VHH binders against Hydroxyproline O-galactosyltransferase GALT6 (GALT6). Designs and how they scored, part 6

Target 1, 215 residues: Hydroxyproline O-galactosyltransferase GALT6 (GALT6), of Arabidopsis thaliana (Mouse-ear cress) (q9lv16r187to401)
Amino acid sequence: NIMELPCGLTLGSHITVVGKPRAAHSEKDPKISMLKEGDEAVKVSQFKLELQGLKAVEGEEPPRILHLNPRLKGDWSGKPVIEQNTCYRMQWGSAQRCEGWRSRDDEETVDGQVKCEKWARDDSITSKEEESSKAASWWLSRLIGRSKKVTVEWPFPFTVDKLFVLTLSAGLEGYHVSVDGKHVTSFPYRTGFTLEDATGLTINGDIDVHSVFAG

## First folded at step 1 (VHH)

Design g38 (framework vhh_surovatamig_d1)
Fold by ESMFold2-Fast, scan of step 1:
Structure g38 (fold): chain B 215 residues (1-215), chain A 121 residues (1-121)
Amino acid sequence: as target 1 above (215 residues)
Amino acid sequence: EVQLVESGGGLVQPGGSLRLSCAASGFTFSTYWMSWVRQAPGKGLEWVATIKYDGSETDYVDSVKGRFTISRDNAKKSLYLQMNSLRAEDTAVYYCATDEYYDLEGSWDYRGQGTLVTVSS
């Protein structure tokens, strides 16, 4: 399904998508199967939300000004991922990837990490007790020898069969994506992919779209 | 026009090594994910290996892991497949392909003419 944006987007524009991701299916397309299993079926759950421009000539693919691709299952890394990119005349740009965190809070360096929302949780000491408790923990470290780790994580915002509200907004420096009112990622504007060129929105894949609203 | 020209195929003894090359032209090679796929006689296409446009990520079908290495040289617009410890079951026509393998529509965009690899005594 295509939503038309006849005059393109302007600074401060908002698009809201209400939908629900579908459960993983057995993907038999060899291209998708190439992720891990040759020509064998692989379990996939992913969708894409794309801002596109009009194609200049018939037979060309329309420009993808923003390709936003949540992968709940089936990414070659084996992790939940949001991949973001541009595509012009069948030429993909540099992919920006936001990856979910593993159970041990091991931090990975990946493209786009700095632009993904991250959460840090400090369960050790609150700021109002820090000065008083530092003297006390001086002897406590002799007793236990245990320190809590600061937990850092970026939660993947989509869940199979759970309704979500995604807002895509056009900011001064780039697109901003929020899910259920919480900022998830940003994508800087790229040269050759201007805001006014975004004349269409498409949503495809393992998703049940309930509504799409602009403005 | 997009052109992919494979070379380096031939007859090799089991346990031998072979290096395939693919010369690309007609597109901006450095912006494309590249793959090697193969087709054994009487069988369908099988994906073998993929490499990200900048060379930072690679993946392989399980049967070739540890034996094959995919690499690229963006300055020379070339893709390579180093094949070690070759087995009779590796006998196939090998194709250089460019793809959007993470795209939902799933299909190889450009595929070369292929190079035949025969592994026999």
Scores: ipSAE 0.006, ipTM 0.220, lowest interface PAE 9.6, mean pLDDT 72

Design g39 (framework vhh_surovatamig_d1)
Fold by ESMFold2-Fast, scan of step 1:
Structure g39 (fold): chain B 215 residues (1-215), chain A 120 residues (1-120)
Amino acid sequence: as target 1 above (215 residues)
Amino acid sequence: EVQLVESGGGLVQPGGSLRLSCAASGFSFSDYWMSWVRQAPGKGLEWVATIKPDGSEKDYVDSVKGRFTISRDNAKKSLYLQMNSLRAEDTAVYYCVREDYFGTDYFEYRGQGTLVTVSS
């Protein structure tokens, strides 16, 4: 599924995805399944939702402004995971992972809590003045590397064969993801793209997409 | 934090050889597929070679088959690319990349790169 966003996104914009995760399938592609020596297949259930920019050069992959990747089954950690990242000119950035733990012993059950990280700006850094030339490199490095980080716990929001409503919202500091009306995770804006650069949305993987709306 | 540090690039004449190395830290190296990718001047990124976590499977782009060999040492958390019979067309910055298991996507995490120049 591909949805075009001809003017990109603006502050306060949201995209709603209504869908249902599919049951785990046997995956033989070793790059996807992390197959061990002698294994034939691994059970995998995952999907990805990506905001895309325009290709700068024909023949290159489009930039992935936001890569949102719920993994219900098959992550190398053995736990349910939501991974978020960006990809610019075929280079992935630093991944944010919300990792769950299983509360049930059922092989097909994805149940438990996820630990997601919220990032907030360190306000002491924003007091940097433009005239701080001597410390400009140090303040820039500290600003880039120093964000206030908090951990929150949520029940893993996706269940096989259960319909969900996912809302992706463009906030002041980043993207916010809610599922069934509850906030799940946030992803801070990264340099190199504005909201207007998000010209497409793609959804792929182990999911039955029922509807997609922009508003 | 994931860190990948490439080394071994340099100037070499056509027909020469180079061995690139990549030192990995900040993750369980033995659990990830690893790749080499390159970027020639004025060109986009091109995938070169991939190796399975246990080293049992390897793949190459057609233009380097029979000339390049990818390998890894999981105990040393290191990835290597042996480059033989180098051509002017192999001139590029070479990057070490960690692949995520999900999408067969390249360039999960990229190092700073090492420059290989093949010229007389």
Scores: ipSAE 0.000, ipTM 0.202, lowest interface PAE 10.5, mean pLDDT 73

Design g40 (framework vhh_surovatamig_d1)
Fold by ESMFold2-Fast, scan of step 1:
Structure g40 (fold): chain B 215 residues (1-215), chain A 122 residues (1-122)
Amino acid sequence: as target 1 above (215 residues)
Amino acid sequence: EVQLVESGGGLVQPGGSLRLSCAASGFTFSSYDMSWVRQAPGKGLEWVATIWQDGSEKDYVDSVKGRFTISRDNAKKSLYLQMNSLRAEDTAVYYCARDSYELWGDYYMDVRGQGTLVTVSS
């Protein structure tokens, strides 16, 4: 599905999506699920919502100003995740990923709800240092406690076969996503994109879209 | 451990050619689509080219079409990028990347190597 926004978005405007996530299916295609030869099929449920801009050059793909990708099941981490990013001239930017640090079912969490750690995926020296210090860090963490890189505590807002109302709004410093009236995540405006550039909306994946309203 | 190791970068004059190589280990290479991505100094990552797991489909960013050729050798677990008619704007660190697919066939890169530097200068 594609919806045209001919004048783009303005400050304070919003898009409302009413939908229902579909149940996970068994995915055997190695290209879709990144399966190795001999691996078992995986259960997958995900969808994406994307704001598109106009093509800068004819024949190129339109820029994806906001790529919002909820993964209810099938992420390699085994947890519900929301990943968001931009794609401009076939270049993916720095991914923003909201993922549970550790599942804590003992804390009276409701089905599908997890504590979320929000951080950019960074294949940097920090990741390498964490990996190389695994053996020593258990001792230090027992002494001083575990620190989190960035903590954003929220329940994962989507549940299979449950209707949701998602509102994407244009704020002063970025896009804001709310589900059922509660703030879920924000995506800062990135260099090279303005609100007026957001001229299209697409929704795809494991979702039944009931309605979309654009102001 | 999944590893990708790039090689073949260097200094070359405009109009010259280079061939990049990537050695893969720790996974079934023949089951994954592979890509080359690059990062120019002070810039973000830019996708350059993708090749399907069996070599049947190839895709390129418009600025390199007709100049670059992606290829693979599944028996040797190796990925290649032949770069011809190099331009100053091709100066970047080039990374070998393993692709991940979404349900609708979009690409996500889930593993990337350390890179090999290509400098195009007179």
Scores: ipSAE 0.000, ipTM 0.163, lowest interface PAE 10.8, mean pLDDT 71

Design g41 (framework vhh_8ghr_2)
Fold by ESMFold2-Fast, scan of step 1:
Structure g41 (fold): chain B 215 residues (1-215), chain A 122 residues (1-122)
Amino acid sequence: as target 1 above (215 residues)
Amino acid sequence: EVQLVESGGGLVQPGGSLRLSCAASGFTFSSYDYIGWVRRAPGKGEELVARISPSSGSTSYADSVKGRFTISADISKNTAYLQMNSLRVEDTAVYYCARDYWEGYDYAFDYWGQGTLVTVSS
């Protein structure tokens, strides 16, 4: 499905998607399993929601102003992940990942409003001491030399066969994604894209889309 | 703008070790990109050997190299490494460093290095 946004988005615009993720399917593509040779099947469940712009040149793919890709199962890391990115003139930008992160203590948060924040690793501390850095040491590395504004747990907001209401809103500093009324992630506006450039919305993948509407 | 330059290939005896390097420019490993090592053996297709997320430190390996190869990244040097131990004749291949991104349903490599030849023979 594609929804047209003829005048693009404005500050405060909202897009609501009501849907239900599908159970994992058997996928035989070795690239998805990454490391298997031959015909071994892997289980995959993922979908993507993309804000698109108009093509500048015939034959090019449309710009992807926001690529939002929840991966319930089948990510190479083995964890539930939301990946976010842009694609401009067939060049992908730097991906941002929100992982279904759980501490080594298997702690649960009681707050479902934890904002996903992804921090780059500090190589002066983490990389030299541990090559297979765990999530806790990775987050700690980001705190050293900077402020301590870090979220330590992030509950993955989607469940197979459970209806969800996803709201994508255009804020002052970026896009905000909420699921069932709880903030999940934000994606800052990137150079080269304006809200008016977002003239289409596409949803594809392991999802039953029930309704899509803009306000 | 974005470039990946491999080094460290060469001739090595079975059971030996080599360390490959991949120097990146035009982007930083502080971003949330992924780095992979892909090899092409003579007369064979491409095989994804190892992958790392430099920002998180997460790694994965092909079953054929698991336990023998180690991928790592040094963010301050903006360089990724593939440490290859217990090399076998069947590891003979051109090894490519690639910036890797999983575009939804399928994997995407948006930038590739030139490749470095690794020959394992007696």
Scores: ipSAE 0.014, ipTM 0.361, lowest interface PAE 7.4, mean pLDDT 74

Design g42 (framework vhh_8ghr_2)
Fold by ESMFold2-Fast, scan of step 1:
Structure g42 (fold): chain B 215 residues (1-215), chain A 122 residues (1-122)
Amino acid sequence: as target 1 above (215 residues)
Amino acid sequence: EVQLVESGGGLVQPGGSLRLSCAASGFTFSDSYYIGWVRRAPGKGEELVARIYPSSGYTSYADSVKGRFTISADISKNTAYLQMNSLRVEDTAVYYCARESDWYGEYGMDYWGQGTLVTVSS
């Protein structure tokens, strides 16, 4: 599942993906299946959405300008997570990881009950002091990258067999991901990964894709 | 920039012990990565001997070293260790620390250290 973006993306561009995560399957890859102690076959449900660029060198893989990887089941932490990264010339950058949670007894209400305030504040400027602090350290983040972590305060937006609407937006400082109208995560632009270079979108994994729109 | 630096190799007699260290920089052990120890001996090719997912503590071992080697990680120091006990002549190899990041398994080990030589000989 490939969508071409011949002119790349521009500031304010957005991509909408309508889909439904598939039920967990028995994972056959030994590298993945070894994540769960006590059994060799682990149940995994994950998918990836990737913005890719043109190949820099013949024979190499296209760069992944944005790798967005929701893991609904099967992560080593036992929690649902969203992992984000870049990959250039088969070299992965520093991952950004957002860990959600679900109530086993009240899964149907979890997304409406808990705010992602701490994550939103970390990604967005909400006060003058936060703006000042962010501006003062921006160059350090630019040089070394920044890994984001959220543990138990953020509700996970995807559910097996539940239809979702995901919007990926190109903002001033990075990509913004919303699910069902609510902001979920952001991914700052990285050095060497330009918005205009994003000439393709691929979606793979444990997902039934219903529609993809670019605007 | 991601970097892995090994230390602790050396010469030891059969039955002896060594502890290898792998200091990581450019990422944290609270991220979603395996850290593995891969060895290469002349004429044998590469063998993954031990793996750890640092923030969960999950570990796995090759059958050749199970019960003799122990992998561990110190998240606060961002350092992984391989404790090698009851060493045998056939454990002689260059030991590499490596990171595995793509859970789809597309690229396997994506960053490697420089290696540290372990020689088991009388």
Scores: ipSAE 0.014, ipTM 0.332, lowest interface PAE 7.4, mean pLDDT 74

Design g43 (framework vhh_8ghr_2)
Fold by ESMFold2-Fast, scan of step 1:
Structure g43 (fold): chain B 215 residues (1-215), chain A 122 residues (1-122)
Amino acid sequence: as target 1 above (215 residues)
Amino acid sequence: EVQLVESGGGLVQPGGSLRLSCAASGFTISSYEYIGWVRRAPGKGEELVARISPYSGSTSYADSVKGRFTISADISKNTAYLQMNSLRVEDTAVYYCARGWDEYLDYGFDYWGQGTLVTVSS
């Protein structure tokens, strides 16, 4: 279901989601199992939370300004992960990936440490940095690199059948995600979208959503 | 209940064309994020060739087929198509139609067709 955000978001806005991840969906289709590495069936527990904007053209999909996708088990890395990205007209941008690991084999819960890596980069010549720089400074900035990689460590915050409180906040440089009061990850604002463009929220997947509040 | 049925595969000479069809039953294609075509060639892994959002008409293609293949959907017929032009020997594969919600997921497809064989050879 879509939650409407009239007038979009402003600096300091937040959305709170109270929910509980459900057990992984089961893949019973033999073809899907056959296409997996090693032809082994896996269970994948995952959900997605997306901020979407207004369509530019009728018949297009709404832009996904923020795609946030926790995967508790079973992606190709074998590790718990949170992926973040944007999508416009079925064209995905560069994924930001927070990978985790379990502290030991066969843990019943995901209680290991994770590294959150995010990239901040100039995806457009109209970026804020380029707009503010002189020609010589801009050229030098390009030569020495404008991409920035930040690593943050945290325990993977989601467990099957455990209630959580997730807060998505609109900060100065990007969206910030906290779970149970602890900062988990951030997603830098990307070129082409403003906070006012975030007019809808959707939540889907292996999740039991108890409540959603915007403020 | 839910089914995806492919048709249109066959043997074709290099440079030829084929049109694959994917007829959906038990659900409406417009209710899903995308319909995709995935191929698996002898001795190779699977490759997502093309995808379409039936609701919006938005499409994307693998680099190996850009400019040669066109994906489309007819919501009123509940059918997706893959028009394949300028076929190459390397396009020889079993082509599967699949419905899905999310292209990030290794297993974002929840139902698949039985596949249709496309052989490009002299």
Scores: ipSAE 0.000, ipTM 0.156, lowest interface PAE 13.8, mean pLDDT 69

Design g44 (framework vhh_8ghr_2)
Fold by ESMFold2-Fast, scan of step 1:
Structure g44 (fold): chain B 215 residues (1-215), chain A 122 residues (1-122)
Amino acid sequence: as target 1 above (215 residues)
Amino acid sequence: EVQLVESGGGLVQPGGSLRLSCAASGFTFDSYWSIGWVRRAPGKGEELVARIYSSGGSTSYADSVKGRFTISADISKNTAYLQMNSLRVEDTAVYYCARYDYEFSDTGLDYWGQGTLVTVSS
């Protein structure tokens, strides 16, 4: 599924996706399933919602301004997660993850609750390894402070065969994702991409898409 | 082009140690990356023995190597490592370095090196 956004997005724009996640399937692709002789295939249930930009040159993949990837089953952590990232010229940026956890006193998954990081956009705050190579004035950091990522607790918002309404909105500091009217996660705008660069939306994976519309 | 080159394999006695290196080119560790070490013993299928994720440095190990192997990465050198301690005869295999293909999932690997042979023998 592809949706055109000819003029891109503006502040306050939103996209609504109505769909149902599919049950986990046996992943048979040799690139994905690392199977030993006699092992069962890995069970996977995940989908991807991506905002795409225009290609810089022909022969390259379009930039992914936002890669939003809910993983109901099959994540390397063994937990339900929502992973967010960017991709330019086949290079992924730093992933932002909302990871599930179990109660410390339980051996079973209690509620599917996850902790998600909400970011404030700032070029100095985005995860850049290059920033660690430069000295920073300690006193300035203390005097003026800085915005940090915030952890928010919420239940994992997707369930197999349950219809959901996902809203992706363009806020002042980043994209905001709500599911069934509840805020789930935010993704800070990253350098090199403006809202008007988001000229396409694609949805793929273990999902039955019922409708997609912009407002 | 993405390329992974393994080194550090060789012959070692049981109980010994080896460190494997994986030099990456065509992408940088200061952006997205996730590296796995996959081995294939003669007559056996592939086994993912260790993986490291750039986001937060999280690691995972197969039960067969847990507590003995350690995966790490040096961002400045664009190189990943597999430190193998307390080696056993059954660890004898060709070890491949591979990059996770984010598009397919964290369990999918897209780019593979040519492999380095590890022989554990008396």
Scores: ipSAE 0.013, ipTM 0.351, lowest interface PAE 7.9, mean pLDDT 72

Design g45 (framework vhh_8ghr_2)
Fold by ESMFold2-Fast, scan of step 1:
Structure g45 (fold): chain B 215 residues (1-215), chain A 122 residues (1-122)
Amino acid sequence: as target 1 above (215 residues)
Amino acid sequence: EVQLVESGGGLVQPGGSLRLSCAASGFTVSDYSYIGWVRRAPGKGEELVARISPSYGDTSYADSVKGRFTISADISKNTAYLQMNSLRVEDTAVYYCARSYEWDFEGALDYWGQGTLVTVSS
C-alpha cells in the first residue's frame, strides 16, 4: 500500500503513522536472519516504512530515499533493532543501525556500520556523566590498566500488540523519527535526493496500520 | 567508499573450471552483510547464482548451478570466491559480486562490482 505525496516533502513536513506491531510469525525463508541446518523456520516480526521516489525506468524498483526498518524479532543479531538505509538503482547504501540494548563505544560492535548514536547520546545522561568525570580519574585508570567503556542506553520503542504513534519529520540535516513523543532516531540526508523527490510512502510487514497523516 | 572488485573471468571450454574472486574494501566481509554472485546476459535476464553469509558460513545456490558451483569467503583476505566447475555454454554471462543486508538479495543489493565476463565456448 502507498500514500502519495504529490509535491514531495518540504522542510518541516511531518508524517504521522498510528499502528500496532504484530506478534512474530514463523518464516521458512527469513530475509533478515538465516535458517540454520536442521531449522524449519525462524520467528520474525518486522515492518518497513519507506519514502520512495519516482521510477527512472519501467520495470525498475522505485528509489528508496529512506528505508526505515524496525525489527522486533528475527534480526541476525538476535536483538531488537531499527535499521535505516537508502536504495538507489538497485544499490543499497551503508546501513545505519540502532540496537535496542545498551550500546558500547566504537569497538567491534560498529562492524563498519553507522550506528544510531546521535539519538542515544542526546538522551543519554550516563554517556555525558562518563565524559565529565574522565579527567578526574585518569590516574586511577592508568593504575588499573583497563580501557574505559562508554555505556549509552537506547531502548527499543516498539512492543508487540502495543499501539504507537510514530512521527517522521524533515529537518534541516535529516529525517527525525519520534515514537510516542520521544525522539528515537535521525537519518542524515544523503547525496542525490532533495525532499521534493520523496513522492510516496509505503508501510509493509508485521504491522496493523490504523492511520497515516501528512502535515 | 564501499568497493567490490571482481576478477578471474575468461574464456573456457565446456566442462572446464574457473574461480572468480571478489575483493571487498570499505567494509569487512565478516560483518552482518551477505555476499552473492549475480549473473546477467542481454536477453536472458538476471539470476542470483550463489550467496553466502561470511559470518555464519551458510550458503545457498540456484538450482541451475547446484553441485557445480561453490561459494566461499576468506575473512583474513576480505575476499569472496565462486568456484565454477563443469561449466556449460548456458553459464556464459557477466558475473557480478554484490553485497546485501537481506539474505534473499531481492531489492536489497548494496553494491555491485564492475562485473567479470565468463564465456563458455569451444
Scores: ipSAE 0.000, ipTM 0.130, lowest interface PAE 17.0, mean pLDDT 72

Design g46 (framework vhh_8ghr_2)
Fold by ESMFold2-Fast, scan of step 1:
Structure g46 (fold): chain B 215 residues (1-215), chain A 125 residues (1-125)
Amino acid sequence: as target 1 above (215 residues)
Amino acid sequence: EVQLVESGGGLVQPGGSLRLSCAASGFTFSEYAYIGWVRRAPGKGEELVARIYPDSGSTSYADSVKGRFTISADISKNTAYLQMNSLRVEDTAVYYCAREPYDLWDSSGYEFDYWGQGTLVTVSS
């Protein structure tokens, strides 16, 4: 599925995807599905959501402004993973990964815990008095665009045959991804991949897409 | 069965030239893959010296060989080449041809999935 974003995205834009992951697909040239687990090739259920730019030359792959790729049974790491990256002319940038994990020693474990990073606005300064709060608000407004990075741990948000609601939002410092109302990961804006260049959205892979909304 | 077979190594004097060849079988260079040349000298780690994406001709080089080495590929012969000029004693190593899959989905995977047997290049007076 392709959705056009003719003027690109702007600060505060959001995209909501309602979908359901499917069991693993068959691929003709899949790197990940050529891995072995014991005597068998490992197949993973995965899908990708990509913001794409315009290609400069006919026959070229379009730029991937944001590549968001959940892998539900994992990849070579054997853990559920959400990977994010950029790609231009067959050149991938540095991958950002959120890896799921579980307690291996417990008989009863909650599988698929995910360690991811998020960015938060630094807006904790307060003032008591009315006139001083006015001055403090002016001073604080200069800091309101600042963010700090924190680590969060969430259950891996996707499972085969379970409906999800994913929201991708364009924040001050980067993209923010939430699933079922919970923040999962953030991806900083990268030089050469501007928000306004994101003129298309594609969703592909092991997913049944029910609806997509842009706002 | 995927195979990469190197040839062209040998003994050469400093300042000399050699051309290494890498003949590929079991896949075609048009199948979303990079071909790289990796060298290893005794007591040193692996160094990726050059890489090419044959379908587009895009190349990259390590700083240690930039301007001296040229990587190329002949899609019709399914063969990659490393032209090595102005060779130095420190270029002495076993040179391996290796395939790096370009996965349209996976940006963080392995660097190389198939390797040749290697060919020795000795630069000595």
Scores: ipSAE 0.038, ipTM 0.362, lowest interface PAE 4.6, mean pLDDT 73

Design g47 (framework vhh_8ghr_2)
Fold by ESMFold2-Fast, scan of step 1:
Structure g47 (fold): chain B 215 residues (1-215), chain A 121 residues (1-121)
Amino acid sequence: as target 1 above (215 residues)
Amino acid sequence: EVQLVESGGGLVQPGGSLRLSCAASGFTFSSDYYIGWVRRAPGKGEELVARISSSYGSTSYADSVKGRFTISADISKNTAYLQMNSLRVEDTAVYYCARWEDYGYEAMDYWGQGTLVTVSS
């Protein structure tokens, strides 16, 4: 389905999606997994939220200004991941991947993977203070804090058959994604399209969408 | 620079066979990705015909070509093939070789120029 954004997005805009992921289905022609010879099918559960721009030529695919793709099951890595990317005329950019679990020394590492960056509140003013002072200065941190890119571990935020509230917001440096009130990931703005070019939102895949609204 | 170059298209009679080749340069088939064939007849949309994993050799086919077409890849030659048997008039189209990154939903990232296949008597 599609939500129209006639004037595009502006700084501070946000879109809220209320939905519930569906159980995995059997996929014979997966787009996100490598089938080995002899495998019958792959169980897949994924959905995508995409900010779309206007297409330049009739008959082409709309540009995907932001492709946000949670994969609960079926990713080639075997792990739950959120993949983020851009796509213009079937040209995918460099994928940003966020894995839900801590990286371990004994865990398989995929070559060429771009590490996911999470954006958290910048408490740089409190970094000069003792730990006990940081808690006491919450108000000051709120007034002067800003988004900072950090690498942190987090549990994968989506569960089959569990209702979630996802907020996609347009920040100063990029898009920010929160699930159930907790920051999950951020995606830096890329060249090609501005916020005003994001004239549509589509949601597809293994998801029951309850509501979508912009604010 | 990544390039995919198709060859092997031409005119064939119904029931005949053709073998299309897709020569890749600028990358190797040892990477984890799909290589496949997409066709388009004038005035119609695109149809994914066949796809093969370069690393695993797993294949998938459109229902319209199952049992008639076979996709393969020769990693040493960096070339993918589409063997087309029992060709029908409806198979007439421009056939494009394409690459898909395995970790992108609908992530086709490179296309060839296309090769025309005409099936008629």
Scores: ipSAE 0.000, ipTM 0.157, lowest interface PAE 13.5, mean pLDDT 71

